# VHH binders against q9ybd5, part 5

Target 1, 159 residues: q9ybd5
Amino acid sequence: MEGEGLLVRKIRSGVVIDHIPPGRAFTMLKALGLLPPRGYRWRIAVVINAESSKLGRKDILKIEGYKPRQRDLEVLGIIAPGATFNVIEDYKVVEKVKLKLPEESQGVLRCPNPTCITRKEREKAVSKMVLVSQDPPAYRCVYCGTTVMGDEIHDLISP

## First folded at step 14 (VHH)

Design r3
Fold by ESMFold2, look of step 16:
Structure r3 (fold): chain B 159 residues (1-159), chain A 119 residues (1-119)
Amino acid sequence: as target 1 above (159 residues)
Amino acid sequence: EVQLVESGGGVVQPGGSLRLSCAASGFWFSEYAMSWVRQAPGKGPEWVSSIYSSSGRTMYADSVKGRFTISRDNSKNTLYLQMNSLRPEDTALYYCAKDFYSWERHDLSSQGTLVTVSS
């Protein structure tokens, strides 16, 4: 992250997520399975409520040594669409991705309805949640029609 | 480690009320949806109610709608279930569970609190 007065040291390898809407950094750590105590195995820097010319205010995450998984972009895109996901190797950004809401989610968002056929082990149906609104974000289960919006969606993420 | 401790159960007559509490520790309570689940003797677990982490929106099993109210106090890491108009079929051991999903895999880690509704 460029600019005068870096609050934390640069990391040699891992991920840096910038332009996070304020208040979402810990939700992102939860979704990655990195909240304490599990998160104590990682060196994590969290900047809360920093100034942002783009957003007014933002959160920033630095996770040293974290090896990004292929599903991380979907998970974090659900929580913080518009944020910037940076992969760091040897102190350099080697990949930069703008996070976005996926049009559909299978295997990441689970349906919250306990009577949905996707919640019945015998049916072996996998939840499929489809984006039905960008702003506010909203997803609908294709099987039972249950719709979840805004920050509620974050409770549906499977780690 | 995750700990969930239920309390507030007891013996009541039909039509009576009880308030259950669930004290949570060892995890970031405010980041998780929470659920109440019950188990009658000889039966499998039955979902009762859930509450979202941030919005506070609630869901109820049809069998308890209008009679039970789930709530939470994130500052005290406590989940509640207000049970009104109790019926004999509400007799069960009541458990709280983290998130919407963990109770399905029989991940109940607590002793529960017994509610007996009898005349």
Scores: ipSAE 0.562, ipTM 0.794, lowest interface PAE 1.4, mean pLDDT 86
Fold by OpenDDE, look of step 16:
Structure r3 (fold): chain B 159 residues (1-159), chain A 119 residues (1-119)
Amino acid sequence: as target 1 above (159 residues)
Amino acid sequence: EVQLVESGGGVVQPGGSLRLSCAASGFWFSEYAMSWVRQAPGKGPEWVSSIYSSSGRTMYADSVKGRFTISRDNSKNTLYLQMNSLRPEDTALYYCAKDFYSWERHDLSSQGTLVTVSS
């Protein structure tokens, strides 16, 4: 974390997501609802293709002033399993979480099948996707059986 | 502000073809799946097709499968719908929608483009 100080200064308070696979920083911002057209009320630093001893290349995301929500860890884990989620207070890491693929996603990943019962408003069925593969990542709808894998899963995250 | 502007509609005979376009702005187009939805007179919105952002994989309603082709050009922030072998039942206002789900909210803020198939 300290090595990135040369690229971007430390934040006083907020979140730092490190060891993001290259190219997924903006996907994360999208998932968090921080991409346009939604307004920016946080200071956001995006580092793309930084050197990484572990990954070769990585992205880094710093969001100053951002307070994480419970669902954030889930959606970020879906996007970048293995990345490190850091909560910063007074320029110190106060919490560190290794992101992971959730075994089950309820209400976060939505079924892309428009005929699925979860896509029918009148049915009031909440989307439920279960992890069926780690590598590549794959989720299956428990209702209609539709399976989505790889980066396509990211498109199922709809705030 | 998110803007979606559809174009390419018109009047065609059964068996004819049209190509619809959707110009997108106000958001990171390449990061979102996109969809086409249509609304026939007196009917509710109907999903037509979707395309993933990452893979470009496509999905189609059974009613249009084999006849319609969805595609996108991220460099132009444009979504397309090639419609072949058009039928009278394809007559509708066609809307472009962000992601797979936005059309369900009836937030079709765009004007749509009218496709009329008649002999």
Scores: ipSAE 0.817, ipTM 0.908, lowest interface PAE 0.5, mean pLDDT 92

## First folded at step 16 (VHH)

Design u1
Fold by ESMFold2, fold request of step 17:
Structure u1 (fold): chain B 159 residues (1-159), chain A 119 residues (1-119)
Amino acid sequence: as target 1 above (159 residues)
Amino acid sequence: EVQLVESGGGVVQPGGSLRLSCAASGFWFSEYAMSWVRQAPGKGPEWVSSIYSSSGRTMYADSVKGRFTISRDNSKNTLYLQMNSLRPEDTALYYCAKDFYSWERHDYSSQGTLVTVSS
């Protein structure tokens, strides 16, 4: 708790994501579909490079009024494993989740290989990517074996 | 408003070179993988090449590997395709697409740039 960065304003309701590895806040907004211009529906605070006793430095993301979707935990866990996802109601944390890399992703991570069977309309296979390494993070397509690691994984998230 | 504007096409002889550009606006270009796609007359879209957003790792269709080079300049919000050793079968309308996936749904948001390779 000691040394947490100061937030400009507490939010009454919505989502606060803390302990984001530095440099990933905007990637998270992209993955949630909240980058401008679409994200202008929301009051969003982004704190870049705040002091963190856990990480040394961190990003923080606050999205006022946002109602989290079930897939959001999977998506954000892919981008920022170890970050803390907080649901806020009446200025209080009502739910707290430590984000983790999912062991598998079906439909959220899509195989980037254009010749994969999951990319063919004739075939009805939905992308399934499985975690094959925690550090560095890496996912492998169960159908064609294509493996993607590190921040490249962020490009596989389909809205 | 997402906007992609292709340029650099033209008529060239077999063996020639062209460099295509795709100017992007209305979105966070540096956060997205990008793709080049082509469509020959009377055919559906054919994937040509893609590039990851941060790593810059590239992928190419077998038909263009070794002849085409995809690149990007995030400071200019511009995607490029250097096409060397052009062949008549490279004749097509070329267009860029956001991410690895959106081109499959036939993005009508851009006009493309025509490349004609003929003697």
Scores: ipSAE 0.605, ipTM 0.816, lowest interface PAE 1.2, mean pLDDT 86
Fold by OpenDDE, fold request of step 17:
Structure u1 (fold): chain B 159 residues (1-159), chain A 119 residues (1-119)
Amino acid sequence: as target 1 above (159 residues)
Amino acid sequence: EVQLVESGGGVVQPGGSLRLSCAASGFWFSEYAMSWVRQAPGKGPEWVSSIYSSSGRTMYADSVKGRFTISRDNSKNTLYLQMNSLRPEDTALYYCAKDFYSWERHDYSSQGTLVTVSS
């Protein structure tokens, strides 16, 4: 973590996501299923509009005691590519991952087209969307061709 | 607990209009896309319309495009469906749903609101 002043104390164990674009911390919580009231299972700190030398302003998300799932990196990468995902143990960063947009998303991003084959229960087709643009981010459904870009992609994250 | 309460249904003549409301609670409404679905007598659930959370961009089924308008008021945690030029085939129980996908699970936490279009 960069030596920027923290509004909240360090956590003993859990996850710290740094360099989040402003306004996306709650989107992350939503995607992780940690918005209230479900989020009350963990101690969560949300820092908004913290000073950032790189971004000007940033959000920070701290989830004490949280153990990340395999899909979490993909989900968080979709929401905030370039953010830093830190795993904390005994007040130390034990793992650091730079989040990125996945080239392909299978099962995580779902096609918003209700007529898509992946939206038909009988077909058991798993959603598959491919990255077609980095900036702005854009994903295209490999089945029906529906393309979604920008922050709208966040709504495609499967619950 | 997620709660969705639909209202505004009733009996209307063909060509008439209705405005449905969905009061949402138990979740951060503004962070979720929302959808309207309907179930006509003897038929399965049908997607009607959806609205994105951030952009407010809307999507419609072909059967209602140009006649129905989905909107939301995040300050009131309320989803709306303005229904114009109603047709007999629009007769159905209407449900609102969280996100684009939840309605597919047939897990309706609400009773819906009945719209009947008849002469």
Scores: ipSAE 0.853, ipTM 0.934, lowest interface PAE 0.5, mean pLDDT 92
Fold by OpenDDE, look of step 16:
Structure u1 (fold): chain B 159 residues (1-159), chain A 119 residues (1-119)
Amino acid sequence: as target 1 above (159 residues)
Amino acid sequence: EVQLVESGGGVVQPGGSLRLSCAASGFWFSEYAMSWVRQAPGKGPEWVSSIYSSSGRTMYADSVKGRFTISRDNSKNTLYLQMNSLRPEDTALYYCAKDFYSWERHDYSSQGTLVTVSS
């Protein structure tokens, strides 16, 4: 998080997501349900295309006052595997998690196949997709076999 | 507030063509997949087509595959549905929907646009 002070101030409490691949900050905000107007509940700093020794360019997301939900790490891991999720309290990092692709996603990634049993209201089947490739990322529906890869996976994230 | 306004519907003969538009506002359009759904008289909603946000890849119901084309213009926040070789069974109220799933909840922000195919 070196150099962040040059762009934006430190937050007292909340979350900082660092080393986001460039262009995915807003995808993250969407996935977290923090795009406008809902996002106005929190103080949000978005840094895009910052210099990164690791990635060349990166995005940074700071959300002051935000309390992580259980599904957040999974969702963010899908969007930006390798990014760092930091929990901030009293201007200090109290928890650091390296985000990763989940091996299995239940209830988060929904099958895009409208004929899938998980898309049938009467069946009440919960979506379940399994990671079948790391690079590029790919998930397959365990019910109908539909496979989605790359950035298209982001569109499968349920709100 | 999310707003989706459909237009372009009308009456056409079998074999005819129409182009529907959906003007989107109130959300980051480019970040969302979009879908077309239709509801025929006396029937439930039917998924027609979807388009991914990232790749622009498209998907179609078997009933419209080869005849309909979904597209989007992010600079205009507009979704399109080109309908060719229209059939009487395509007669329906057409809705635009955010993402792949919202239509399942009948969460439409507009009244749709009516397409009538009749000889």
Scores: ipSAE 0.831, ipTM 0.914, lowest interface PAE 0.5, mean pLDDT 92
Fold by ESMFold2, fold request of step 17:
Structure u1 (fold): chain B 159 residues (1-159), chain A 119 residues (1-119)
Amino acid sequence: as target 1 above (159 residues)
Amino acid sequence: EVQLVESGGGVVQPGGSLRLSCAASGFWFSEYAMSWVRQAPGKGPEWVSSIYSSSGRTMYADSVKGRFTISRDNSKNTLYLQMNSLRPEDTALYYCAKDFYSWERHDYSSQGTLVTVSS
């Protein structure tokens, strides 16, 4: 009944991502491979449109029992640069990272151009996308020059 | 599970029009880019068109640019392909794919819809 002051109960172990720009929480779950039904191995809390002294409004993700993967910081940094990624163990923050747009992405961001050399199986070229603008975020394929900007970048993340 | 069901194919004269639909279920349709792909008899799959999830920006193969229009209705979980000025070389089995990339892996779960353009 009384959980006043907290939107969601503290987690013993897992990750908490705070200061997410509003509207991006589900996109982050998709990028982690945790969007339901696939994510039903973890207990997930999503808070939409919470008050934020820092942003005015924010989304929050709490993922109980999730063990962060090495690629998670890259993936989430693409979607919510500036958000705070917290690793929780025994109800304590043991690691805190401010998410950033990666300067380069190899294999994680894939080129959407169907005629790109990285889309031809015979060529065996792995995608490489380089950051060309912070605001708005923009990435360019090093092979064909295709540039994507803003929220379109989120569609490029490999499953 | 992911399901994609194509419809709207048929037989049409050259210069005619058809509108294809792709009903999607089992995934968060609004979070994914979507594509149309076609496979002519005896040929490999050929990318036709894609649409981004957020921006709605579209891309087209050169062979269909100016004649085909991809669109989506996220409230109905439906992808569309309006095909105008159809030519005999557009004859193919048409199917939709989740994202920009899934058709490359040949892991299609859909049956497609047949378009035949002939006199």
Scores: ipSAE 0.487, ipTM 0.749, lowest interface PAE 1.8, mean pLDDT 85
Fold by ESMFold2, look of step 16:
Structure u1 (fold): chain B 159 residues (1-159), chain A 119 residues (1-119)
Amino acid sequence: as target 1 above (159 residues)
Amino acid sequence: EVQLVESGGGVVQPGGSLRLSCAASGFWFSEYAMSWVRQAPGKGPEWVSSIYSSSGRTMYADSVKGRFTISRDNSKNTLYLQMNSLRPEDTALYYCAKDFYSWERHDYSSQGTLVTVSS
């Protein structure tokens, strides 16, 4: 956080996500289930359109007190591949991860097709979406072949 | 608190038109895909239409394609369903839902808006 973009106060514990392509910070909060009003239980700082030596412009997201979940890296990698995910404990970075598009998503991206077998409650089939293009990003449902690309993919994340 | 309030229903003759509205509050409307669902008397819920948040791309049930148009106005936090060429089988209580998925788990605590197509 220091020496790059807007310098935000250090936090004792939580998550800091840096180098977010501009315009995606709120989508990331949505995907984590942290948009207001649900997000009001957390102390959250959002920096929009900051200067970045790496990207020209970036968003930054700081979530104080947030304990990272198993799914967080997959969810955020779908929204902002290339961003830096930092886990903070006792004012120190204890993990640093570069986010990436997952090759497969099971249970995180759900098929948007209402007639897909994964949408029927009697079936136990877990949704499986596979990456079929990096740029633009695109995922295809392995069951019905429905393909979704670009920013539309963000709507497929269901809590 | 998420709130969705449907309006615009009524009684129309076959071949008529109605426009439904869904006023949204308590969440970031522009960040979510939205859906319309309907429930005819004695039947389970039936998906009608959905619209993506960013692209505005639309999807329709086969039974309504070419007759219904979903749209949204993010500046007003409002979802719409323009229903043309209405048929008696379109008679149902209509609900809007957040995202592509929640309508399947929704207990329908809101009143919805009733559309009756009858001669």
Scores: ipSAE 0.596, ipTM 0.812, lowest interface PAE 1.2, mean pLDDT 86
Fold by OpenDDE, fold request of step 17:
Structure u1 (fold): chain B 159 residues (1-159), chain A 119 residues (1-119)
Amino acid sequence: as target 1 above (159 residues)
Amino acid sequence: EVQLVESGGGVVQPGGSLRLSCAASGFWFSEYAMSWVRQAPGKGPEWVSSIYSSSGRTMYADSVKGRFTISRDNSKNTLYLQMNSLRPEDTALYYCAKDFYSWERHDYSSQGTLVTVSS
């Protein structure tokens, strides 16, 4: 959180995501459904390539007034495991969560295989993918076995 | 507002080639995977091909593998489908779709482009 005030002011309430790997802030906004024009419902600050003692460079995402959903932590953990999710109230951090890769994703990550049972309208199977590798990240569909790894996983996040 | 406009369809003989284009606007094109789907008269929608946003890796239906090539130009916000060795069974309306999944909901922003393969 140190140094962020050099570019943008503190937010009174909302969410601050710190220690984002460079280049993934916009991926996060996409996954949250906050890319323009949808994002204009909130005051959003995107800081890219900020100095970081931990990472060298990092991104920072501030969303003022944003109320996080339960799904958000999973989605953000997929995109940036190790980043810090901060809930802000009255200019103070009231909750801090270290984001992580979920061991299992139901309904959030969808199988990219169009022949998968989870992709058939007549079926009622909900997408279910399991973590099979941490680094690089990789998830496997429990139904058809399709595996996706790395940044390609981001394209599996259901809107 | 998301807009996808397909073009390049036409009438060709079996064995011929066509190149389809999809002009995208109203969203951050480079941040999304893209897909081609088609619908023949009297049939349901069929997935044809997809391309990842990050890696540019491509996927194809077995029926078109080796004949069709999906590609994208992010600087032009355009998706392409090169279609070679066309067959009568390729006759359909072809649609461009945002991400891997949107076509399942029949959320098309255009009427597609018609490809007719006939002797």
Scores: ipSAE 0.851, ipTM 0.934, lowest interface PAE 0.5, mean pLDDT 92

